Miniprotein binders against BTB/POZ domain-containing protein 19 (BTBD19). Designs and how they scored, part 21

Target 1, 291 residues: BTB/POZ domain-containing protein 19 (BTBD19), of Homo sapiens (Human) (c9jj37)
Amino acid sequence: MEPLGLVVHGKAEPFSAALRSLVNNPRYSDVCFVVGQERQEVFAHRCLLACRCNFFQRLLGTEPGPGVPSPVVLSTVPTEAFLAVLEFLYTNSVKLYRHSVLEVLTAAVEYGLEELRELCLQFVVKVLDVDLVCEALQVAVTFGLGQLQERCVAFIEAHSQEALRTRGFLELSAAALLPLLRSDKLCVDEAELVRAARSWARVGAAVLERPVAEVAAPVVKELRLALLAPAELSALEEQNRQEPLIPVEQIVEAWKCHALRRGDEARGAPCRRRRGTLPREHHRFLDLSFK
Key: E = the ipSAE of ESMFold2; O = the ipSAE of OpenDDE; V2 = 0.75 times the mean of E and O plus 0.25 times the DockQ between their complexes.

## First folded at step 25 (miniprotein)

Design U2 (from R4 with E35R; at its last look DockQ between E and O 0.83; V2 from the best seeds 0.72)
Fold by ESMFold2, look of step 25:
Structure U2 (fold): chain B 291 residues (1-291), chain A 81 residues (1-81)
Amino acid sequence: as target 1 above (291 residues)
Amino acid sequence: SRIVFIRIWAWKHSPERIIAWAWEMAREYAEEGYRIWIRIYGGSPDMLREILEALKELLEKAGLKVEVEIKDGTIYIEARE
């Protein structure tokens, strides 16, 4: 048999402490970042960044310019999040906090740091609460993080009343709101959902500088107007005349369900009840399933 | 390796404000010889096309070589000398 070599290991804590001491340390630094809106300077070491991260390998290149290195500008990443990324790159470990983990996760996705991304995802799930969940959902939808998206939607389904009243809900993009409005498991009545959607669209209209109806257009079809009672539909029509939100043809289709006493869309989402749907007399007709 | 990385959340701003802000940042750094990396996340397909076309035109008119892509609801722009 061939003689075997053995891998031996030194103590991990002193090694990590030494590398941690180089984070944002101008000693031996050969690159400086200008980070965030405050334009904070952060010192770093090219060899550690490039060997641990392809994004930084491309960003920094292998051939430094003549003379003193010029700063690299990272315009919007918060300093705390960027320092967390550096700590991970230098030491293969990082302390995560609820207040900053979504920004660290964002940076991990942007820089292609798959392991840090997964670690952040696990942490977000552990600290998820009503006040964080909508922002987390937005991040999940923005970056296509299916696991996190499913966890956020499930959390909101279990805490629907509370979640819909948060600032985070009002600040969701249309793309992030759609998975919620498509859910049969929301514990909110449709009349309340229509009010929540209008509040959401008003905030979006102010932010995007667009009419409420234009902001709402991508999502209003997910509102299940056939579940509303005639008096509620009538009130909605009056509100819609004063502040357009929902195309009139969608309201007309809901009235047709009442007039025909038949859930012609019973197999479609517009007639499907949600867990929070309050009973109404006409709902007995929505259960009819023949032709 | 002189780069400025500009990140924008499209659903938080009007297209006009996004174009103006991204252009102002990019112009300032391009005059100092920086390469420009821009990522604009989110927004409707029509909004993204409007923003992309406007920024590409502005950057090309400034004499930069521009590479653009829209992928999974995100605009990627790289511009260099």
Scores: ipSAE 0.673, ipTM 0.891, lowest interface PAE 1.5, mean pLDDT 88
Fold by OpenDDE base, look of step 25:
Structure U2 (fold): chain B 291 residues (1-291), chain A 81 residues (1-81)
Amino acid sequence: as target 1 above (291 residues)
Amino acid sequence: SRIVFIRIWAWKHSPERIIAWAWEMAREYAEEGYRIWIRIYGGSPDMLREILEALKELLEKAGLKVEVEIKDGTIYIEARE
């Protein structure tokens, strides 16, 4: 009979504390990272990184030559986020903060750290506010984090007026804005949503160095122009002549809804009311049912 | 071997700017003998293809061996001497 060994466990806390002392410690370190725009040196231990993370195993897979450990440059990673990743890799614990959690989440996704990703996702949902939600939505859409995306959209639906006025909203990609514009539960009137979309497109036009209409093209189809009153639609046409945002064909389609007194659901023009849609006289002829 | 890892958010800049910036960074480190890892996140499929093709061409013209992949809306580039 092979002697049955008994597994015994020491205390986790002293073990983790000892390993934490090695985070960014040059003692026994065999790799140095140059991190962030400030090019901060961060010291680490190849064996710990490689055994905990496949990304680092691939990154560090070549034996250090006999000389000074060659620096690994992480030029676009914030130092604080990288230190949080190291803390997690060394100790299986991390202190998360609202101001840096999205960067830690990004790093976790990037490095394939599934458990850290999950911890970050749980934390983001708990600390989600008007100032964080658009940036969180962007991260969620970028990395296909479906649950986080749903939570962000739901949050924005509940805080629509405030969220649309944030800097984060203006910095959304078209892909991140689309889920919002598709929502029947937005608590804003369509006229205000058109204004918000215009502001978003203007910022994008400046950043992307492209015309406003080109930047808006992916998202403007989600604007429900048929919900606008004739006077508002006329005003939109005039504004659109001065600053092209919406294709003329889409405005013409909205006018057809007025003329026919029917929502042309058959042609895909969404005539559905949003939660925040203000009542107008012509809405009695539109399908206002929430699906 | 020395490695540089570059992350780029594609929605924050024009394709032209992304290409220029990525190339400038990559070239600087390549001249120093670094292996180059680039990840570009976000953007439309067409934009990502445009960026990838341009960067691949630039890196290859510089004499680097380049491996490229587009997966799940992300560009992966590895370049080395």
Scores: ipSAE 0.693, ipTM 0.897, lowest interface PAE 0.6, mean pLDDT 91
ESMFold2 (binder alone), look of step 25: mean pLDDT 84; pTM 0.818

Design U3 (from R4 with Y76E; at its last look DockQ between E and O 0.84; V2 from the best seeds 0.00; counts 0 for: pae E 1.6 > 1.5)
Fold by ESMFold2, look of step 25:
Structure U3 (fold): chain B 291 residues (1-291), chain A 81 residues (1-81)
Amino acid sequence: as target 1 above (291 residues)
Amino acid sequence: SRIVFIRIWAWKHSPERIIAWAWEMAREYAEEGYEIWIRIYGGSPDMLREILEALKELLEKAGLKVEVEIKDGTIEIEARE
């Protein structure tokens, strides 16, 4: 015969509030973090971190170490994001904000916190807008977050002209920019897309301390120059002389498309229109479909 | 143990700056007895290989035992005495 037992539960909110009071609280603390560029001290409790997170379990070990505790340094993670991670670890809940959620998501991925990652992803999708979407895309590409990447690309496809003018667009890595430039669904004309790519490459050139053309090299083939009118190609050549962006060979191939083609079905993506492609007279001779 | 966790976005800095900055931070903390954890995200395969080879050499020359991995566009380095 085995005794009958019943699991009963106290109120969750007072329990959560009590644990939340320990976040960044030096009382009973046995570990200190130094976080971010401001090197702010954040007090924490090893048992809560280690039992909830394998990253911290590995980072902290099972024993505090000899002598006076030295701080654990977490460079560049913003204090607000780290405190949000601690709140989640301590209380199984967290208040997320649009301004910090991508940094919390980044920390969740880095620390292997799958539930927090999913909660952040759900929140990002809910608050996604023109000013957030490129930064979100960058995070998605960086960490291989396929669902977020698909949502960001779709959002940009629907709001292309606005999104391409944002600071977040200018700060994208080449790897994050490629899915956008490959899309037939962008609602932007190719002439505008070339200008956006040049602006992007200029920012990258300053940041990476490399020539604009070198920064653009990984992505520039995705620009569909055959869609540009001859006058637009001529203007592009003049701009290219002042600030090289596109290899001359690619511009030559676009001119060859103009000179040689009449209904050529073999050209593929470089001649394929996008949703936002404005019509030009020569488009009647390209084997393109508008989808 | 004492750990410094360094995160770097590879597309935001030249390879030369990444190597220099990561080395300077790692050296300072290693001299104080810290174990060094470095994560470098993004960047082309050639760029990441250049960064990894340079940092591994510098850290090993400083007397640290270095474990490295490169996967999915990310460099993971752990260096300890």
Scores: ipSAE 0.641, ipTM 0.887, lowest interface PAE 1.6, mean pLDDT 87
Fold by OpenDDE base, look of step 25:
Structure U3 (fold): chain B 291 residues (1-291), chain A 81 residues (1-81)
Amino acid sequence: as target 1 above (291 residues)
Amino acid sequence: SRIVFIRIWAWKHSPERIIAWAWEMAREYAEEGYEIWIRIYGGSPDMLREILEALKELLEKAGLKVEVEIKDGTIEIEARE
């Protein structure tokens, strides 16, 4: 009979505390990272990184060369986020903060740290506010984090006016803005949404060094111009002559909706209202059903 | 081996600026004998292609062997001597 061994467990807290003391500690360290734009040196232990993370196993390889550990440069990773990753790798715990959680989440995705990713996602949802939500949405769309994307969109639907006025909104990619513009549950009028889209496109035009209309082209199709009154549509046409934003063909389709007194979704002009759509006289002729 | 890891957000700047910045950084480290790892996130397929093609060409002209992987809308570039 092989001797039946019994697994016994020590206390987790002293164990984790001891390992935490090694985070960014040059003692017994065999690798140095140069992290962030400030090129901060961060000391680590190859064996701990490699056994906990496949990315680091690949990055560090098997043999420390003889001598001073050659620095690994993480040029675009914030030092605070990297230290949080190390804390998690060493201790299986991490202190998350609202101001840095998206960077930690990004690092977790980047390094394939599934458990840390999940912990970050739970934390982001818990601390989600109007100032964080657009940046969180951007991260969610970028990395295909479907649940977080849904939560961010739902949050923005509930806080639409405030969210559209944030810097984070102006910094969204077209891909991240599209889910918002597709939402029937946005609590804003279409005229306000057009103004917000214009502001977004102006910022994008400056950043991307492209014309406003080119930056807007991926998203403007989601604007429901048929919801605008004739006077608002005329004003939009005039603004569009001065600063091209929307293709003329799309404005013409909106006028056709007025002329025909029919919303024809089949012709590519969505005529369904949003939650925040203000009533106008011509809406009685449009399909106002929420899908 | 000494490695530099570069993350690129493809929607934050023009493709031209991204290419210029990434190349400047990659070149500096390549001259020092680093292996270059680049990940590019976000952007349209066309923008990503433009950035990828330009960076690949620049890295190859510098005498580096370039490996590229495209996964889930992310481009990964590894360049080494």
Scores: ipSAE 0.670, ipTM 0.887, lowest interface PAE 0.7, mean pLDDT 90
ESMFold2 (binder alone), look of step 25: mean pLDDT 81; pTM 0.782

Design U4 (from R4 with W21F; at its last look DockQ between E and O 0.86; V2 from the best seeds 0.00; counts 0 for: pae E 1.6 > 1.5)
Fold by OpenDDE base, look of step 25:
Structure U4 (fold): chain B 291 residues (1-291), chain A 81 residues (1-81)
Amino acid sequence: as target 1 above (291 residues)
Amino acid sequence: SRIVFIRIWAWKHSPERIIAFAWEMAREYAEEGYEIWIRIYGGSPDMLREILEALKELLEKAGLKVEVEIKDGTIYIEARE
């Protein structure tokens, strides 16, 4: 009979504390990272990184060359986020902060750290506010984090006016803005949404060095112009002549809705109201149902 | 081997700027004998193709062996001597 061994466990806290002392410690370190724009040196231990993360196993390879460990450069990774990743890899714990959690989340996705990703996602949802939500939405859309995307959209639906006025909103990609513009639950009037989209497109035009209309082209189809009153539509036409944002054909389709007194979703003009849509006289002829 | 890892957010800049930035960084480190790893996140499929083709050409002209992939809206590039 092979002697039956008994697994016994020591205390986790002293073990983790000892390993934490190795984070960014040159003692016994066999690899140095140059991290961020400031090129901060961060010391680590190849064996710990490689056994905990496949990305680092691949990045570091098997044999430290003879001599001073050659630096690995992480040129665009924030140092704080990288240190948080190291803390997690060494201790299986991490202190997360609102101001850096999205960078830690990004690093977790990038390095394939599924458990850290999950911890970051839980934390983001917990600390989600109007200033963080658009950036969180961008990250969610970029990495296909469906649950986080849904939570961000739901949050923005509940805080629509405030969210649309944030810098984060203006910095959204078209792909991240689309889920918002598709929402029937936005608590804003369509006229305000058009103004917000214009502001977004202006920022994008400057950043991407493209015309406003070109930047807006992927998203403007989601604007429900048929919800605008005739006077508002006329004003939009005039603004659009001065600064092209929306294709003329889309404005014409909105006028057809007025003329025909029918919302025709089949013809590409969504006529359903949003939660925040202000009532107008012509809305009695439109499909006001929430899908 | 010495590796430089470069992350780029595609929605923050024009394709031209992304290409220029990535190339400048890659060139600098390639001259020092680094292996270059680039990940570019986000962007439209057309934009990603444009960026990838341009970077591939630049890196190959520099004499590097280049491996490229577009997966789930992300560009992956590895370049080495």
Scores: ipSAE 0.722, ipTM 0.906, lowest interface PAE 0.6, mean pLDDT 91
Fold by ESMFold2, look of step 25:
Structure U4 (fold): chain B 291 residues (1-291), chain A 81 residues (1-81)
Amino acid sequence: as target 1 above (291 residues)
Amino acid sequence: SRIVFIRIWAWKHSPERIIAFAWEMAREYAEEGYEIWIRIYGGSPDMLREILEALKELLEKAGLKVEVEIKDGTIYIEARE
């Protein structure tokens, strides 16, 4: 009869603790990383990285090169986030913190660590707040993380006034801002949303070294100018003359909606209210296009 | 092998600054014999094509064998000797 075996398990914590002791430990290390803008040295062990991560298997190769090992440079990952990745690779566990989890998530996506990515996503959702949500949205849009994107948008919809005033909002890419501007559920009146978009574009103009109008071009058509009263639209035209933001054609379309006294069926989004839209007398005519 | 991994967030810089920064980093490490891995995230399709074409030309002029790809709004560049 063939011999039969049984899989048995030792205690997990002593095993994990032993492996954790090798994180950033030069003992037995055969690779050194230089990480982040501070160019911090981090020692690691090729066998553990390569067997746990295809990205590192490809990055490091199967054999060290001849001579003295050269450092592997990881230019922007923060040291704390990289150490968290190493802890996970070595021990299959990691302690996550609100201040660093988005960087750990980014690294998990970049290195193809699916389980760590899912663990980070669960943690981000639990710790989401007004001051984190826009940065989380940016990460979600950048990497196509649909579940996180939906949760961030829903959070911002529920906390619209506060979220639009954060530094994170002002630093969003155009691609990350678009899902917000497309939302019918924002609790912000359109006049205030136009002001928020202008503030966003001013920050982007300084960062990108481009005119405000050029920065705003990808997103401004999502502003629903037909919801503005004529006096508000006129004030917008005056401010647009001083600092161009919105193409004149879009303002003309809003005036056309007023003149026709109904919504334009071909351009229904410009007339559709949001949850936070304040009432205006002319709004009684906008619904003619969406029966 | 010696590798430098360069990550750039495209929405935080003009295309001209992205090209200059990526090239400056890549040139310095390539002169030391490093293989260059670059990922540039978050650009529009037109912006990504402009950046990729410029960087590919610069890296090839420097004598490197360059592999490039655009996938899911991200530029991937690997350049080696």
Scores: ipSAE 0.654, ipTM 0.894, lowest interface PAE 1.6, mean pLDDT 88
ESMFold2 (binder alone), look of step 25: mean pLDDT 87; pTM 0.863

## First folded at step 27 (miniprotein)

Design V1 (at its last look DockQ between E and O 0.83; V2 from the best seeds 0.74)
Fold by ESMFold2, look of step 27:
Structure V1 (fold): chain B 291 residues (1-291), chain A 82 residues (1-82)
Amino acid sequence: as target 1 above (291 residues)
Amino acid sequence: SRIVFIRIWAWKHSPERIIAWAWEMAREYAEEGYEIWIRIYGGSPDMLREILEALKELLEKAGLKVEVEIKDGTIYIEARLE
């Protein structure tokens, strides 16, 4: 016979409000962060961070430094995103916004906050649009977020011309661009896709301080040059002389398809049409034995 | 201990610039007694190995104890005074 104890609960909102009032509050604070490029000071409380997050437990240690505390520096994380992380750690809740959610998601992944990561992923999917999707795809590829990657690719397939015109597209890594260039579902003609790839490579060349051709090398094979008409291939050769993008061998293989009047499925997907491929006279060659 | 956490997106910079920028930040904070945590995301395996080897050498020559790892396309570096 054992005495029964009963767990009873106070009201959650006043408790959460009290903890929320401590976010970025010097009162009782025992750690100061300097966050982002602006080096903004953010005050926090070690016990709340350490008990809720193993990353902060390791980062902060068990006691403050001697003398006047020097701040903990978190480079490049925006203040707004960091404050959202603190709000979540303090109150187990957070308000998410479209403009900052990808940075909050990044921080959640970096700090090992699985629940916050999942909440951010659910929110990103709901607010996905043409102007966010490439940036979201990059985050998904960078951190191996397969479900988000699939949703972003599907969105871009449905809004291809608009998405390829965005700054986010131009800023994609090669690894993030590959799933797009491999897609048969893009609603973009191959001539326009070659132009988009050149624009992408030019931005990458400036950023990486490398020749355009070197930047394009990881992805350029996915361009389906056999779909281009002879006049378009000739124009591409002229552009390639002025600014090399595509290896001459790849252009030669496309000319061979025209000369031999056959598709070349065995050499990857250089002849397979995309949803947005515009018809051309020579495409009848590519239909031989291939739907 | 005092820590600076540095994040770099590898596809946004040349390997030479990544090495230089990460080293400059790490040196500045190490002189102030900070432990240095660096994460460099993305990039080809060859590029990541080049960056890692260069940064490890620079940090060790500065007298820091360096723990390094490449995992899932990300460089992880933790460096502290010995």
Scores: ipSAE 0.701, ipTM 0.903, lowest interface PAE 1.4, mean pLDDT 88
Fold by OpenDDE base, look of step 27:
Structure V1 (fold): chain B 291 residues (1-291), chain A 82 residues (1-82)
Amino acid sequence: as target 1 above (291 residues)
Amino acid sequence: SRIVFIRIWAWKHSPERIIAWAWEMAREYAEEGYEIWIRIYGGSPDMLREILEALKELLEKAGLKVEVEIKDGTIYIEARLE
């Protein structure tokens, strides 16, 4: 009879504390990372990284050459986020902060750290505010984080006026802006949304070095111009002549809705009200089924 | 071998700037004998294809062996000296 062994467990806290002391410690280190734009040196232990993360196993390879460990350069990774990743790898715990959690989340996704990703996601949802939500939405859309995307959209729906005035909103990709513009639950009027889209497109035009109309082209189709009054449409046309944003054909389609007194849902122009749509006289003719 | 890992957010720059910046960084490290890993996140499928093709050509002209993949809206490039 093989002797029955008993598994016994020590305290986890002292064990984790001891391993934490190795984070960025050159003592016993066999690898150095050069991290971020500031090229900060971060010391680590190959065996710990390789056993905890497949990405680092691939990055570090099998043979520590006999010489000075060749630095691995992580040129675009923030040092703070990388140190948080190391803390998690060494201790299975991490202190998350609102100002850096999205960078830690990005690193977790990038390195395939599923548990850290989940912890970051839970934290982001907990600390979500008007200043963080657009950046969180961008990360969610970029990495296909569907639940986070839904939570960000829902948050923006509840805080629409404030969210549209943030810097984070102006820095959204077209792909991240599209889910917002498709929402019937936005608590803003369409005229305000057009103004916000113009501001977004202007910033994008400068950054991407493309015309405003080209930057706006993927998203302007989601603007519901038929909700605007005739005077507002005329003002939009004049502004659009001075600074092209919206294709003329889309403005013409809005005028057709006025002329026909029909919401042509059949032709693909959404005439549905948003939650924040202000009432106008012509809305009585639009199929306004806000369920 | 020494590795440089480069992450680029595609929506923050024009394709031309992304290509130029990525190439400048890659060239510098390649000359120093680094293996180059590039990940580019976001952007339209057409933009990503344009960037990938341009970078692949530049890296190959520099004498690097290049492995490339586009998966889930992300460009993956690994380049090394033969």
Scores: ipSAE 0.709, ipTM 0.901, lowest interface PAE 0.6, mean pLDDT 91
ESMFold2 (binder alone), look of step 27: mean pLDDT 85; pTM 0.830

Design V2 (from R4 with R2V; at its last look DockQ between E and O 0.87; V2 from the best seeds 0.70)
Fold by OpenDDE base, look of step 27:
Order: C-alpha cells, then sequence, then structure tokens
Structure V2 (fold): chain B 291 residues (1-291), chain A 81 residues (1-81)
C-alpha cells in the first residue's frame, strides 16, 4: 500500500513576501542584468527565472563559467518594467501603474509571460484614457492583441476629437492609424480628419526623413473626400498643390461624386458618413447608410 | 557568454537609421565577444526585409554567425562568434 499522503498548504502571503525580498537583492544572486539606457544593475536568481520563464531559461541556459556571472544587457528595456516582471516572476503578483503598464505589457509579450500579459491587458482596459489610448492601440497593433485593439478603437470612437489632438495620435504607425480611419463610428467631421491626417503625416515625415505624401500614402485612401463640400475640396486642392499629401487622382474621384450626384462605393470612393460627419447639401445624393 | 538584447520600434525611424543604430550597438558588443539578440517590431514587410538583409550582411562581414527570422511582423536576429 503506498503511504497515503495528505497535501497541506501554508499561507501564501508570507511565502510571497519572502520571495519579494529577493527581487533586485544581490544576496544569494547569481546573475546581474544591466537594464535600460541608464545601465542600471539589477540582481536576480537564475533558478527562479529559469523555472518561471522559458525566455530566461534560454537566455540563462548556458552554465555560468566558474568566473563572475556574465551580465545580461537589456539596453532598451525600461528598468521599472523589468523590475515589475521580476516581481511577478518571484511572487506571482505585481503592482501596475498607468504610466508604465504598456512597457510591462510589452515585456510580458516579449518574454512569453501569458498570465502577466493578461493581467496587464485587464489593467490597461480599466485605466484607459485619452492620453494612453493611442499608445495602447500602437502596442495592440504591433503585437496582434485583437481585443485591446478593439477596445482602443471603440474608446477613440467615443472620444475622437480629444484623441486626435494627443501626442500619441501623432506618433502612431500607419498600421495603427488604418483601423481608426476605416471606422464609420469616428465622432469627427471628415475635414477635421483630413487636418489630423496631415498633422500626423508631417510628424512622420520629419521622423522618417521622407516626403509627407510618401508617409501618408498608406492611409490617405481611407479619407472620404467625397464627404467634403465643393468649396472644401477646392481649398484642399490648393493646399495639396503647396504641400502634397493626397494623390490628385483621389481628389478627382471626389469631384466625380459631385458631378455625378451619386456615391459609388463600388468604384472605390467611400461615401459613407462617419458618426461625426457634419451635414452638407450634397450628402442627399450620397448613399450615406450609417449602420 | 554575455548576451545583449536590443529592441527597436521600426515605425519610429527610417530604415537607414534603424540599420545604422542597430549596427552601431551590435558592433560595440560584438568586439567584446558578446552574443547579440535583436528584435525589431512594427515595420512593413518590405521595410523589415530591407533592414534584415542589411543587418545580416553587416553582422556576417564582422565575422559573426547570424540566425535570422521574420515572424508576425517582427525581425528576430541572433548573432554570435
Amino acid sequence: as target 1 above (291 residues)
Amino acid sequence: SVIVFIRIWAWKHSPERIIAWAWEMAREYAEEGYEIWIRIYGGSPDMLREILEALKELLEKAGLKVEVEIKDGTIYIEARE
């Protein structure tokens, strides 16, 4: 008869508190990380990292030679985010903050920490605001976090004017901006959206050292120029001659919509209104089915 | 061996700047005999290919063994002696 054993459980809190005391503690440490731009030394324990995370198991899997533990350099990881990751690895708990949660989320994705990723996602959704949403959207698009992407788009739809005026909006990739420009639920007029896209493209042009029109090329197709009045189109054409943003062919297609007095979605000119589209006289001729 | 992990956001810079910066960082550590891991996120497929090819060539010219992969819009590079 195998001896009947009983599994008994101690209190989790004292256990976690004891392990927390080892976070960034050189005592009993056998690995040092050099973290962030400031090259901060962070002390850790190989056995704890390796048993909790496959990324660290691979990173640390080489037997330390008999010498000084070779530092691992994480030059582009913020120290605060890395310490949060260590706290989670050691204690299965972490204190998340709004200002750093996206960096912790990024690290969780990068290191394959699924549970921490999920906790970060829940926290981001809870603390989402106008200043955070565009950066959260960028992270969501970059890592294919579909639910977060949907939540960010929905938040921007509800807070469109404020969101488009943020620094985070100007720093979006084309890939992250595209889901926004495709939304029928944006609460902004198309003329304002064109202005926002121009501002975005100007920032991108400076950062990427490329012409404004080249930076804008992936996204300008999603601008619904047929919603603009003739006077607004004429003003856009003049501005576009001075500072190229939109292909002339796309402006011509908007003029065709006016001339033909019909929307032609089938021909590639989106004529659907957005939630924030201001009424214009010619809209009576457009198929403005807002679902 | 010391491992250096480099993360780059591709949408924040031109391909030329990304290549130059990644190479400058990698070169410094390669001269010290470190293993280099590079991850580049968020570029277009064409941009990522351009960056990958250029970095691979530079690292190989430096005498490193280079393993490369593009997966889900991310460049993965591991370079070692």
Scores: ipSAE 0.556, ipTM 0.847, lowest interface PAE 0.9, mean pLDDT 90
Fold by ESMFold2, look of step 28:
Structure V2 (fold): chain B 291 residues (1-291), chain A 81 residues (1-81)
Amino acid sequence: as target 1 above (291 residues)
Amino acid sequence: SVIVFIRIWAWKHSPERIIAWAWEMAREYAEEGYEIWIRIYGGSPDMLREILEALKELLEKAGLKVEVEIKDGTIYIEARE
């Protein structure tokens, strides 16, 4: 039988403070990082990174080389976010701020730090607002964070008018925009949603250096043109002539709903109202299917 | 080996700019003996395949041993001497 031993504990705060003092401290450091666009130097300690993070264990290897090694380069992580990651690795705690939490979350996902990721997710949800929500949605879609994605979509559904006017909305990827355009709970009329989609596509066209119609192609089928009145469809056709956005076939399907006085979704024209759909006279036909 | 980790958001740049930027950074660091790790997030499957094939060819032509993968909408590239 092995001798009985008892684990006893010292005070946590002085221990944590001592380790925190080593964050970005060249004393005893054995690795230097160059981080972000400004290429800021950050000093670190291999043992503290590698023992707590498999990403850094693989990135740094087991032993330092002889002499003074070249710095490890992390091209785009902002210095503030990287320091937050180090603080967490050194002390098992970190102070989070609204202005940087999405970058800390991104780093936590990239480095495989599951607990930090969850702590950041809880904080993002708590500080979510109209100016942050689209960027948060993009992060959620990019990294497959389903719970955050659902919360962002719900927030946008409740604040649709404001959210669609943000820079964050205009900068969404097509993949991040799709969950919004598929939502029946969006509190915006379809005519306004078409305008928002065109604004989004114009920004994407400039960024991707592609025609507006090509940028919009992955998402335009989610626009519910059958909900538009004939005058609105006519205006859309004129706008489409000046700046193509929506395939002619999709506009034709919407006109067929008007001409046939039916909303048969099997013809490829979505007719389902959203929470914010304003009533139009022809909407009374849209629930009828062709026999 | 010392590593450079390059991250790119694919929906924020044309494929041509992504290829050019990633290649220029990778070439500069490879000449200094760095191992190159690249992650490119987002973008359509066809766009990602175009980017991956172009970067793989450029890195292999530069004499590097290249390991590539596309998983969950992300390109992973590791290139070493």
Scores: ipSAE 0.754, ipTM 0.923, lowest interface PAE 1.0, mean pLDDT 89
ESMFold2, look of step 27: ipSAE 0.751; ipTM 0.922
ESMFold2 (binder alone), look of step 27: mean pLDDT 84; pTM 0.830
ESMFold2 (binder alone), look of step 28: mean pLDDT 84; pTM 0.823
OpenDDE base, look of step 28: ipSAE 0.544; ipTM 0.844

